# Designs tried in a protein design chat: VH-VL binders against Putative ATP-dependent RNA helicase TDRD12 (TDRD12). Part 21

Target 1, 87 residues: Putative ATP-dependent RNA helicase TDRD12 (TDRD12), of Bombyx mori (Silk moth) (q1xg89r1618to1704)
Amino acid sequence: LSKPKICWSQNKNTVKLKILIAGIEDYKLKIEDRAVAFSANHCDVEYGFKLELYGVVDVNKSRHSNKGQYVLVTMTKLMCRNWLALT
Key: E = the ipSAE of ESMFold2; O = the ipSAE of OpenDDE; V2 = 0.75 times the mean of E and O plus 0.25 times the DockQ between their complexes.

## First folded at step 16 (VH-VL; framework fv_namilumab)

Design V6 (from V2 with heavy chain M34L Q62K; at its last look DockQ between E and O 0.87; V2 from the best seeds 0.84)
Fold by ESMFold2, look of step 16:
Structure V6 (fold): chain C 87 residues (1-87), chain A 121 residues (1-121), chain B 107 residues (1-107)
Amino acid sequence: as target 1 above (87 residues)
Amino acid sequence: QVQLVQSGAEVKKPGASVKVSCKAFGYTFTGHWLHWVRQAPGQGLEWVGWINPNEGYTKYAKKFQGRVTMTRDTSISTAYMELSRLRSDDTAVYYCARWSEDWDFGAFDVWGQGTMVTVSS
Amino acid sequence: DIQMTQSPSSVSASVGDRVTIACRASQDISSYLNWYQQRPGKAPQLLIYASSSLQSGVPSRFSGSGSGTDFTLTINSLQPEDFATYYCQQYDWFPYTFGGGTKLEIK
């Protein structure tokens, strides 16, 4: 599986992840307490990854959306403190 | 001064094609995605498509698929939109607009002056 | 596609009035909403991004609020130059979609 380019950012309450695939129409994204999984088929390329997160997120307060130039994942931290790394 | 300057108004017959140009000034042309948005007289704004000027990648709104082609020439910082098989309901002002993007920010922050395309028999 | 509904479609008001324009999204778009002003005969111009952040150079009489599905644009002291049509636009889900517009007439 091809691994798309990823960027991330955080504050005390949230972790944001950009999945840098432009113009994607369909994708699968699963957020678990301590993991994020992504898959998509775009322009005959199969993309996918699974990340084990540094900290625990509140799945019910987490979301994702297709911003056009990338897919944005916004995860609410269970504990409001900075993570040392994404994973 | 950041600016987008479009080609002049055009009058076309049904079935013809039109090609509108959009020249960028005052910013790195390949650093921002460029969109085309149209507005029929007295109507709202309608997205037509986008181009990544760096790579030339395009995507079009479904209703324009097969009739619109967006291109660019990076040597003169200019984007183009060509709309074919024109019909009277294509009469509109066509805008190019720069999409600027960052964390939590996303907007059409610079617009061309618009190009009126009139399609009449 | 996310449907954006603006109300009212038209409003008449006097200079100095407070005017509120509503925009509703067909689904939760968080705060990913912009407002544009289009003066007669001119291209649209960005007023507000991220629901409530004023674009550089926009007068402080303009303000935006809302999150989720319901958003408002407020002009607290209407000026003659505010005669224009106002559009909301969501950027949570591509393709980005606009509201139908609200035409503000001064009188």
Scores: ipSAE 0.763, ipTM 0.914, lowest interface PAE 1.0, mean pLDDT 93
Fold by OpenDDE, look of step 16:
Structure V6 (fold): chain C 87 residues (1-87), chain A 121 residues (1-121), chain B 107 residues (1-107)
Amino acid sequence: as target 1 above (87 residues)
Amino acid sequence: QVQLVQSGAEVKKPGASVKVSCKAFGYTFTGHWLHWVRQAPGQGLEWVGWINPNEGYTKYAKKFQGRVTMTRDTSISTAYMELSRLRSDDTAVYYCARWSEDWDFGAFDVWGQGTMVTVSS
Amino acid sequence: DIQMTQSPSSVSASVGDRVTIACRASQDISSYLNWYQQRPGKAPQLLIYASSSLQSGVPSRFSGSGSGTDFTLTINSLQPEDFATYYCQQYDWFPYTFGGGTKLEIK
């Protein structure tokens, strides 16, 4: 199982992840209160990860989408403050 | 100034191939994904595919899979789109367009002038 | 694929008028919506990105609004050079898709 390259950014209210698999079509992604899990097969390579998040997120106010060049995960923080790290 | 300059108009027979070029000026060619969008006469805009000029990775619309090939030559900041097995409904203006994005936005902020490709028997 | 529907397909107006063009997405695309202007015989040009952000160099009479599924492009005090075709485009979900366009004609 290969871990894809991940970039992240944040502001006071939101954490965003870019899962850098260009051209990906199908994937599974689950956002939980304090975790995010991803799995996909692309070009005969199995990708996956499960990250324990630094803080708690509001699952119902979070979303993800395939942007083509990457998968974007947008998570809403329950506490409005910067995280010291993603995980 | 930032601009994309495309090759000239093409007239082809059905079954032939066409290769359109798109040269970038005024910015780092490998720093932006480059897309191709076409427009049939009097019709709307249709996405064809994209290329990452840095690695050369490509993705094509399903409609064109197996007929389109996108390449680039980084030494001259030029991208190419080749469409094979041409048919009459491939007649259109083909545009290259630079994609610019950040965490909060993405858009085609620079467009080539377009290349008219006419397919007729 | 996400379907983008523009309305109206065409509209006639006069210089100085206020014009509103609508764009609807088949699903929630948040604010991942752009607007382009295409003058006859020319390539499209970016007007608005991220639903409501004005592209640099675009006149302030252009504005965009909306989120989710319904979006609007507004042109205040129409100018002669504004008579063109306008397209919305979503980039929330690959592949990117365009609306069918709205042709703004002089009355």
Scores: ipSAE 0.908, ipTM 0.960, lowest interface PAE 0.5, mean pLDDT 96
ESMFold2 (binder alone), look of step 16: mean pLDDT 93; pTM 0.942

## First folded at step 17 (VH-VL; framework fv_namilumab)

Design X1 (from V1 with heavy chain S100D; at its last look DockQ between E and O 0.81; V2 from the best seeds 0.84)
Fold by OpenDDE, look of step 17:
Structure X1 (fold): chain C 87 residues (1-87), chain A 121 residues (1-121), chain B 107 residues (1-107)
Amino acid sequence: as target 1 above (87 residues)
Amino acid sequence: QVQLVQSGAEVKKPGASVKVSCKAFGYTFTGYWMHWVRQAPGQGLEWVGWINPNEGYTKYAQKFQGRVTMTRDTSISTAYMELSRLRSDDTAVYYCARWDEDWDFGAFDVWGQGTMVTVSS
Amino acid sequence: DIQMTQSPSSVSASVGDRVTIACRASQDISSYLNWYQQRPGKAPQLLIYASSSLQSGVPSRFSGSGSGTDFTLTINSLQPEDFATYYCQQYDWFPYTFGGGTKLEIK
C-alpha cells in the first residue's frame, strides 16, 4: 500500500487531518478511540494507512468527508489539551 | 489588486467547441485551485470542474465528462476551459472562480466577470 | 450529491426592512456553507463563509447562522444595493452544490 500525504492541525478540542488525494471518489475510513484507518484506490494506486493517535478521541463526535481536493477528518479530543504529535 | 479577467463573449453553432480563458492578477496563480461555474440565463449556478494550477490535475462534474477540458498556462497565470460538442443547453455565462481555503473554511472569494457562451443554430 | 433548497425563491421588501433567507441541505453539512450575492449582470460575490463568518469588505448588516441542515442569511436594514439574487453553497461533500437562489426584489 502507498501512504498518501497527510497534513494535520489541532486546537485544544479537535484534531483535523487532510488526506491529500485530489480527485478521489471512493474511500474507506474508520475512526476508533485511538486510531484512524484509511484505504482507497485512485488512478490505479492503492492507498492506505492506520495511525495510532497520540490521544483518545470521541468517535461519535468525529466526522469525515470528501472535499474534492482532499479528504478531511475532524476528530474531537476527549482530553482538552494539545497533542505533542499526531501519533 | 486580486482579480480574474475572462475572455469575451462567444457565439457558436451546435457541435462546435468553445475555449474560454481566465487570467489571474494580484496573487500567486499556482497557489489556489481554480474552479469553473456556469449559469444558464435566468437559472442558478452549476459547478463544472476544477484545476490545480500547480500540477495541472483536474476534476470535472459527471455531466461534462468527455466534453470539457481544463488547462492552464502558468507562465501567464491563465486558466482555460474548453467545452466541445456544444448544444443549446450549454448556453450560459461561464465563470472562473478562485477557491480559497484553510483548516476552517473554503470559499470562492474571487470571481471572473463571466463569459457568455451562446449556442444556436 | 447534496441537494440545497432555498426558500423563498423570491421575496419583495422595502429599504430599511429586515430580510431572512433560508437554505436547507439534504444531509448534515456541519458549517461548510457559504452565501453569495449576485447583482443583475454581475458575477457572484462572497458574503458569508463557514456559515457565519463575514467576508472582508461586506457590510455588517449581513449575517449568517446555522449548522447541520438548516441555515439562514439575514439582512438588517435593507439598502438599495442589496436588491439582488442570493445563493447558498455547500462544500462539505464533493461535488460542491448551490441552492436554487433567492431573488430579493423591491416592493
Scores: ipSAE 0.896, ipTM 0.958, lowest interface PAE 0.5, mean pLDDT 96
Fold by ESMFold2, look of step 17:
Structure X1 (fold): chain C 87 residues (1-87), chain A 121 residues (1-121), chain B 107 residues (1-107)
Amino acid sequence: as target 1 above (87 residues)
Amino acid sequence: QVQLVQSGAEVKKPGASVKVSCKAFGYTFTGYWMHWVRQAPGQGLEWVGWINPNEGYTKYAQKFQGRVTMTRDTSISTAYMELSRLRSDDTAVYYCARWDEDWDFGAFDVWGQGTMVTVSS
Amino acid sequence: DIQMTQSPSSVSASVGDRVTIACRASQDISSYLNWYQQRPGKAPQLLIYASSSLQSGVPSRFSGSGSGTDFTLTINSLQPEDFATYYCQQYDWFPYTFGGGTKLEIK
């Protein structure tokens, strides 16, 4: 499985993850309390990864969307605190 | 100053093709994705597709798939949109627009002046 | 595809009036919504990005608000140059889609 490039940012309440695949049509994304998993088949390339997150997120207040140039994952932290790293 | 300048108006018969050009000025052409948006007379805006001018990657709206081709020539900072098998309902003004994005927020911050394409018997 | 519904389709107003224009998304798009102004015979111009952020050079009489599915563009103290058509546009889900437009006309 190819691992797509990712970028991330945060504030005290939120972690945002960009999955840098442009023009994707279908993908699977699962957000768990402390993990995020991604998979897709795009232009005959199979992509996938699973990350164990540094902190805990509120799954019900988290979302994802296909913004065209990338997939955006927005995760709400359970604790209002900056993480030292994504994982 | 940042500007997009498009080619002139075109009159075509049904079944023909049209190629519209969009030349960029005042910014690094390959640093921004270029989109095409059209507007039929008296109607709203409709997204046609995009091109990443750096590597030439394209994606088109489903209704144009198979009829539109977007290309670019980075040596002259110019994007192109070619629409084939024209129908009368392709009569519209065609705009190129630059997508400017800061992390997760983006917008069409610069638009060309538009190119009127008229398809008539 | 995300459907963007603008209301009203047209509004008649006078110079100096305050006008609000609504845009509704068919699903939650967070704050990933832009507003454009199109004067007659001209290309669209960006007014507001990220739901509420004013583009550089846009007069402060324009403001935007909303998140999720319901968004509003407000124009305070209309000027003659504000009589135009206004479009919202979402970019949360590809393909990007525009609202049908709201035409602002002189009463």
Scores: ipSAE 0.799, ipTM 0.927, lowest interface PAE 0.8, mean pLDDT 93
ESMFold2 (binder alone), look of step 17: mean pLDDT 93; pTM 0.951

Design X2 (from V2 with heavy chain S100D; at its last fold request DockQ between E and O 0.92; V2 from the best seeds 0.88)
Fold by ESMFold2, look of step 17:
Structure X2 (fold): chain C 87 residues (1-87), chain A 121 residues (1-121), chain B 107 residues (1-107)
Amino acid sequence: as target 1 above (87 residues)
Amino acid sequence: QVQLVQSGAEVKKPGASVKVSCKAFGYTFTGHWMHWVRQAPGQGLEWVGWINPNEGYTKYAQKFQGRVTMTRDTSISTAYMELSRLRSDDTAVYYCARWDEDWDFGAFDVWGQGTMVTVSS
Amino acid sequence: DIQMTQSPSSVSASVGDRVTIACRASQDISSYLNWYQQRPGKAPQLLIYASSSLQSGVPSRFSGSGSGTDFTLTINSLQPEDFATYYCQQYDWFPYTFGGGTKLEIK
């Protein structure tokens, strides 16, 4: 089970996560209040991870999309504060 | 100054192949993904595919699968698109375009001048 | 694939007019939308990225707005060089897709 490379950024309201797999056609992504889980089978490689988040996110205001060069996860923070780390 | 310069116009018969080149100037060629976009006469823009010039990874629109090949030569900062088994509805201007992205906001910020490919029987 | 619908397909206007061009996405694309200008016989040029951010060197008479599914390009005080075709383009979901274009002609 391979763990894809990830990078992230934030502002006071939002945490953005890039899952750096290009050309993915299908994937599963689950956002929970303190966790995000990803899985995909791409080019015969199985990818996956689950992260426990530093803070709480509003699941209903969070989204994800396949931007081609990566999968983007945009999570709205429940509390508008900077996190010290992603996890 | 950032610029993309493409090869000249081509006239082809149905069933032939065409290879279009796109030479990059003024930036690190391997630092940006290169896309190909075409435009039939009087029509809109249609995405053909991309290449990561650093690794050579490619992906094509489904309608071009099996007919298009994108390559590059990093030593001369040049991308190539080859389209085979040409049909009359492949008549179009073919553009290379650089994708430039600031974290999650990106765009085709530099386009080649276009290469007209005419397929006529 | 995300369908991008532009309206109108063409518009006739005079120098000095205010023109608006609409672009609708078939699903929520957040603010991941660009606008391009294409003058006759030329390659497209980036005008606006991220729905509303002007590309360097683009005159302030151009503005973009919208988020989600509905987006607008506005040209205030139309100039002779603005007569061109305008395309929206989404990049929220691969493959990237373009609107059908809006041709802006001299009245």
Scores: ipSAE 0.819, ipTM 0.929, lowest interface PAE 0.8, mean pLDDT 93
Fold by OpenDDE, fold request of step 21:
Structure X2 (fold): chain C 87 residues (1-87), chain A 121 residues (1-121), chain B 107 residues (1-107)
Amino acid sequence: as target 1 above (87 residues)
Amino acid sequence: QVQLVQSGAEVKKPGASVKVSCKAFGYTFTGHWMHWVRQAPGQGLEWVGWINPNEGYTKYAQKFQGRVTMTRDTSISTAYMELSRLRSDDTAVYYCARWDEDWDFGAFDVWGQGTMVTVSS
Amino acid sequence: DIQMTQSPSSVSASVGDRVTIACRASQDISSYLNWYQQRPGKAPQLLIYASSSLQSGVPSRFSGSGSGTDFTLTINSLQPEDFATYYCQQYDWFPYTFGGGTKLEIK
């Protein structure tokens, strides 16, 4: 299982993840209160990860989408403050 | 200045292939994804696909899968789109467009002048 | 695919008028929406990105608003060079899709 390259950014209200798998079509992604899990097969490579998040996110206000060039995960923080780290 | 310059108009018969070029000026060619968008006469814009000029990875719209091939020559900062098995409904102006992105927000900020491809029976 | 619906498909206006063009997405696309202007015989040009950010070099009479499913392009005090076709474009979900366009014609 390969871990895809991940980039992240944040503001006080949200954390965004770029899962850098260009051209990906199908994937599974699960956002939980303090975790995000991802799995996919692309070009015969199995990708996956599960990250324990630094803070708690509101699952119902969080979203993800396939941007084509990457998968974007946008998570809404329960506490409106910057995280010291992603995990 | 940043600009994209495309090859000239093409007239093809059904079943033939066409290859359009798009040369980039004024920026690092490999630093931006290049997209192709077409527009049939009097119609709207239709996304065809993209290429990452750095690695050469491509992704095409399902509609064109198996008929379109996007390539690039980094030595001359040029992207290519080849469409095979041409049909009359492939008649359109084909544009290359640079994708510029600020983290997660992006746009086609630079467009080629377009290449008219006419498929006539 | 995400469908983008523009309204109206065409609109007639005069120089100096205020014009609004609507773009609706078939699902929530957040703010991942751009607006382009295409003058007759020319390539599209970027006007607005990220729903409401004005592209460098674009006159301030252009503005974009909206989030989720409903977006609006507004042109204040139309100028002669503004008569063109305008397109919205989403990139929230692959593949990228465009609205059908709104042709702004001179009255």
Scores: ipSAE 0.920, ipTM 0.965, lowest interface PAE 0.5, mean pLDDT 97
ESMFold2 (binder alone), look of step 17: mean pLDDT 93; pTM 0.951
OpenDDE, look of step 17: ipSAE 0.907; ipTM 0.962
ESMFold2, look of step 20: ipSAE 0.817; ipTM 0.929
ESMFold2 (binder alone), look of step 20: mean pLDDT 93; pTM 0.948
OpenDDE, look of step 20: ipSAE 0.914; ipTM 0.964
ESMFold2, fold request of step 21: ipSAE 0.801, 0.805, 0.728; ipTM 0.928, 0.926, 0.908
ESMFold2 (binder alone), fold request of step 21: mean pLDDT 93, 93, 93; pTM 0.945, 0.948, 0.947
OpenDDE, fold request of step 21: ipSAE 0.920, 0.919; ipTM 0.965, 0.965

Design X3 (from V2 with heavy chain S100E; at its last look DockQ between E and O 0.85; V2 from the best seeds 0.86)
Fold by ESMFold2, look of step 17:
Structure X3 (fold): chain C 87 residues (1-87), chain A 121 residues (1-121), chain B 107 residues (1-107)
Amino acid sequence: as target 1 above (87 residues)
Amino acid sequence: QVQLVQSGAEVKKPGASVKVSCKAFGYTFTGHWMHWVRQAPGQGLEWVGWINPNEGYTKYAQKFQGRVTMTRDTSISTAYMELSRLRSDDTAVYYCARWEEDWDFGAFDVWGQGTMVTVSS
Amino acid sequence: DIQMTQSPSSVSASVGDRVTIACRASQDISSYLNWYQQRPGKAPQLLIYASSSLQSGVPSRFSGSGSGTDFTLTINSLQPEDFATYYCQQYDWFPYTFGGGTKLEIK
């Protein structure tokens, strides 16, 4: 299973994750309280990962979208504090 | 000054092809994705496709798949769009536009002046 | 594909007036919406990005608002150079799509 490149950023309220696969048409993404899971088949390559997050997120206020150049995951933190790391 | 300069107007017959160029000035050409957007006379804007100038990766709107080819020459900071098997409904102004993005917020911040392509018999 | 609906399709107004233009997305696009101005015979120009942020060099009489599905562009104290066509554009979900445009004309 290939792991796509990712990068992330945060503020006190939000963690944003970019999954750097351009031109993807279909993918599966699941956001849980302390985890995010991704999978896709793109150009005959199977991609996937699961991350255990540093902190807890509010699933109901979290979202994802296919922005074309990457998939964007926007997660709302349950506690408004900076994380030391993504995981 | 950041600028995109396109090739001149073209008149073509149905069935021919056209290749439009877009030369970039005043910024690192490979640092921004280039898009192509067209506008038929009196009508709105329609996305045609994009190219990543660094790697040459392209993706096209479904309606143009199989008829459009986007390329670039990084040595002269120039992007190209070629449209084949032209039809009268391909008559439009074709724009190149730079996608500028600050992490997740982006926009077409610089546009070429447009290239009118007229397809008539 | 996300459908972007602009209203009205045209507006007639006088210099000095305040005008609002609406844009509605077929699904939640957060704040991933831009506004462009196109003067007759010219290329589009970026006006507002991220729903409400003014592009550098754009006069403060322009403002944008909205999030989710409903967005507005407001022009205060219309100037002669503001008579143009205005387009919204979403980039939350590929492919990027434009509204049909709103033509702002002199009364």
Scores: ipSAE 0.818, ipTM 0.928, lowest interface PAE 0.7, mean pLDDT 93
Fold by OpenDDE, look of step 17:
Structure X3 (fold): chain C 87 residues (1-87), chain A 121 residues (1-121), chain B 107 residues (1-107)
Amino acid sequence: as target 1 above (87 residues)
Amino acid sequence: QVQLVQSGAEVKKPGASVKVSCKAFGYTFTGHWMHWVRQAPGQGLEWVGWINPNEGYTKYAQKFQGRVTMTRDTSISTAYMELSRLRSDDTAVYYCARWEEDWDFGAFDVWGQGTMVTVSS
Amino acid sequence: DIQMTQSPSSVSASVGDRVTIACRASQDISSYLNWYQQRPGKAPQLLIYASSSLQSGVPSRFSGSGSGTDFTLTINSLQPEDFATYYCQQYDWFPYTFGGGTKLEIK
């Protein structure tokens, strides 16, 4: 699998990921308590990754959507503090 | 000042092609996705597609797939939209629009003045 | 695709009036909603982004509110230059979609 380029940002309550695959249509994404997994096929390239997160997130308060230019993953932190790293 | 300037009005016959240009001023052309939106007379706004001016990657609405081609010339900060096999229901004002975004928002913050394309026999 | 429904499709008002325009999404789009103003014969212009943030240069009489599926554009103390058509636009899910528009006419 090819790992897509990922950017991330955060505040005290939220971690956001941009999965930079422009024009993607179909993908699978699973958010878990301390992990996020992604898979997709785009332009005959198979993409995928599974990240072990630095902290715990509330799955039920987290969401994702296809913005067209990228996939945005918004995760709500269980602990309200900045992470030293994404993973 | 940031602005988008489009080419002039076009009158075409059914079956013909039209190519509209959009020149960017006042910002880094390759730093923003360029979208195209059209509006038939007296109607609403319809998304046509976008191009990433940096790499030239494009995405079109399903409705126009196979009939629209978006290109760019970075040397002159200009985007192009070509629509082929024109029909009467393609009559509309075509807009180029710059997409601005960060982690918290996205929006069409700059629009061209529009190009009227009339398709009639 | 996400469908955006605006109401009313048209409204008549007078200078000084308070006007409210509604926009409903077919599904939860969080706050990923913009408002545009289009004056007759002109291109659309951005008014509000991210549901409630006022675009630079836009008068403070304009405000946006809402999240999820229901959104509102409010114009306090309507001015002559405000008579135009207004559109909402979602960008939560590709492809981006616009509401049908609300034409604000002078009474």
Scores: ipSAE 0.905, ipTM 0.959, lowest interface PAE 0.5, mean pLDDT 96
ESMFold2 (binder alone), look of step 17: mean pLDDT 94; pTM 0.954

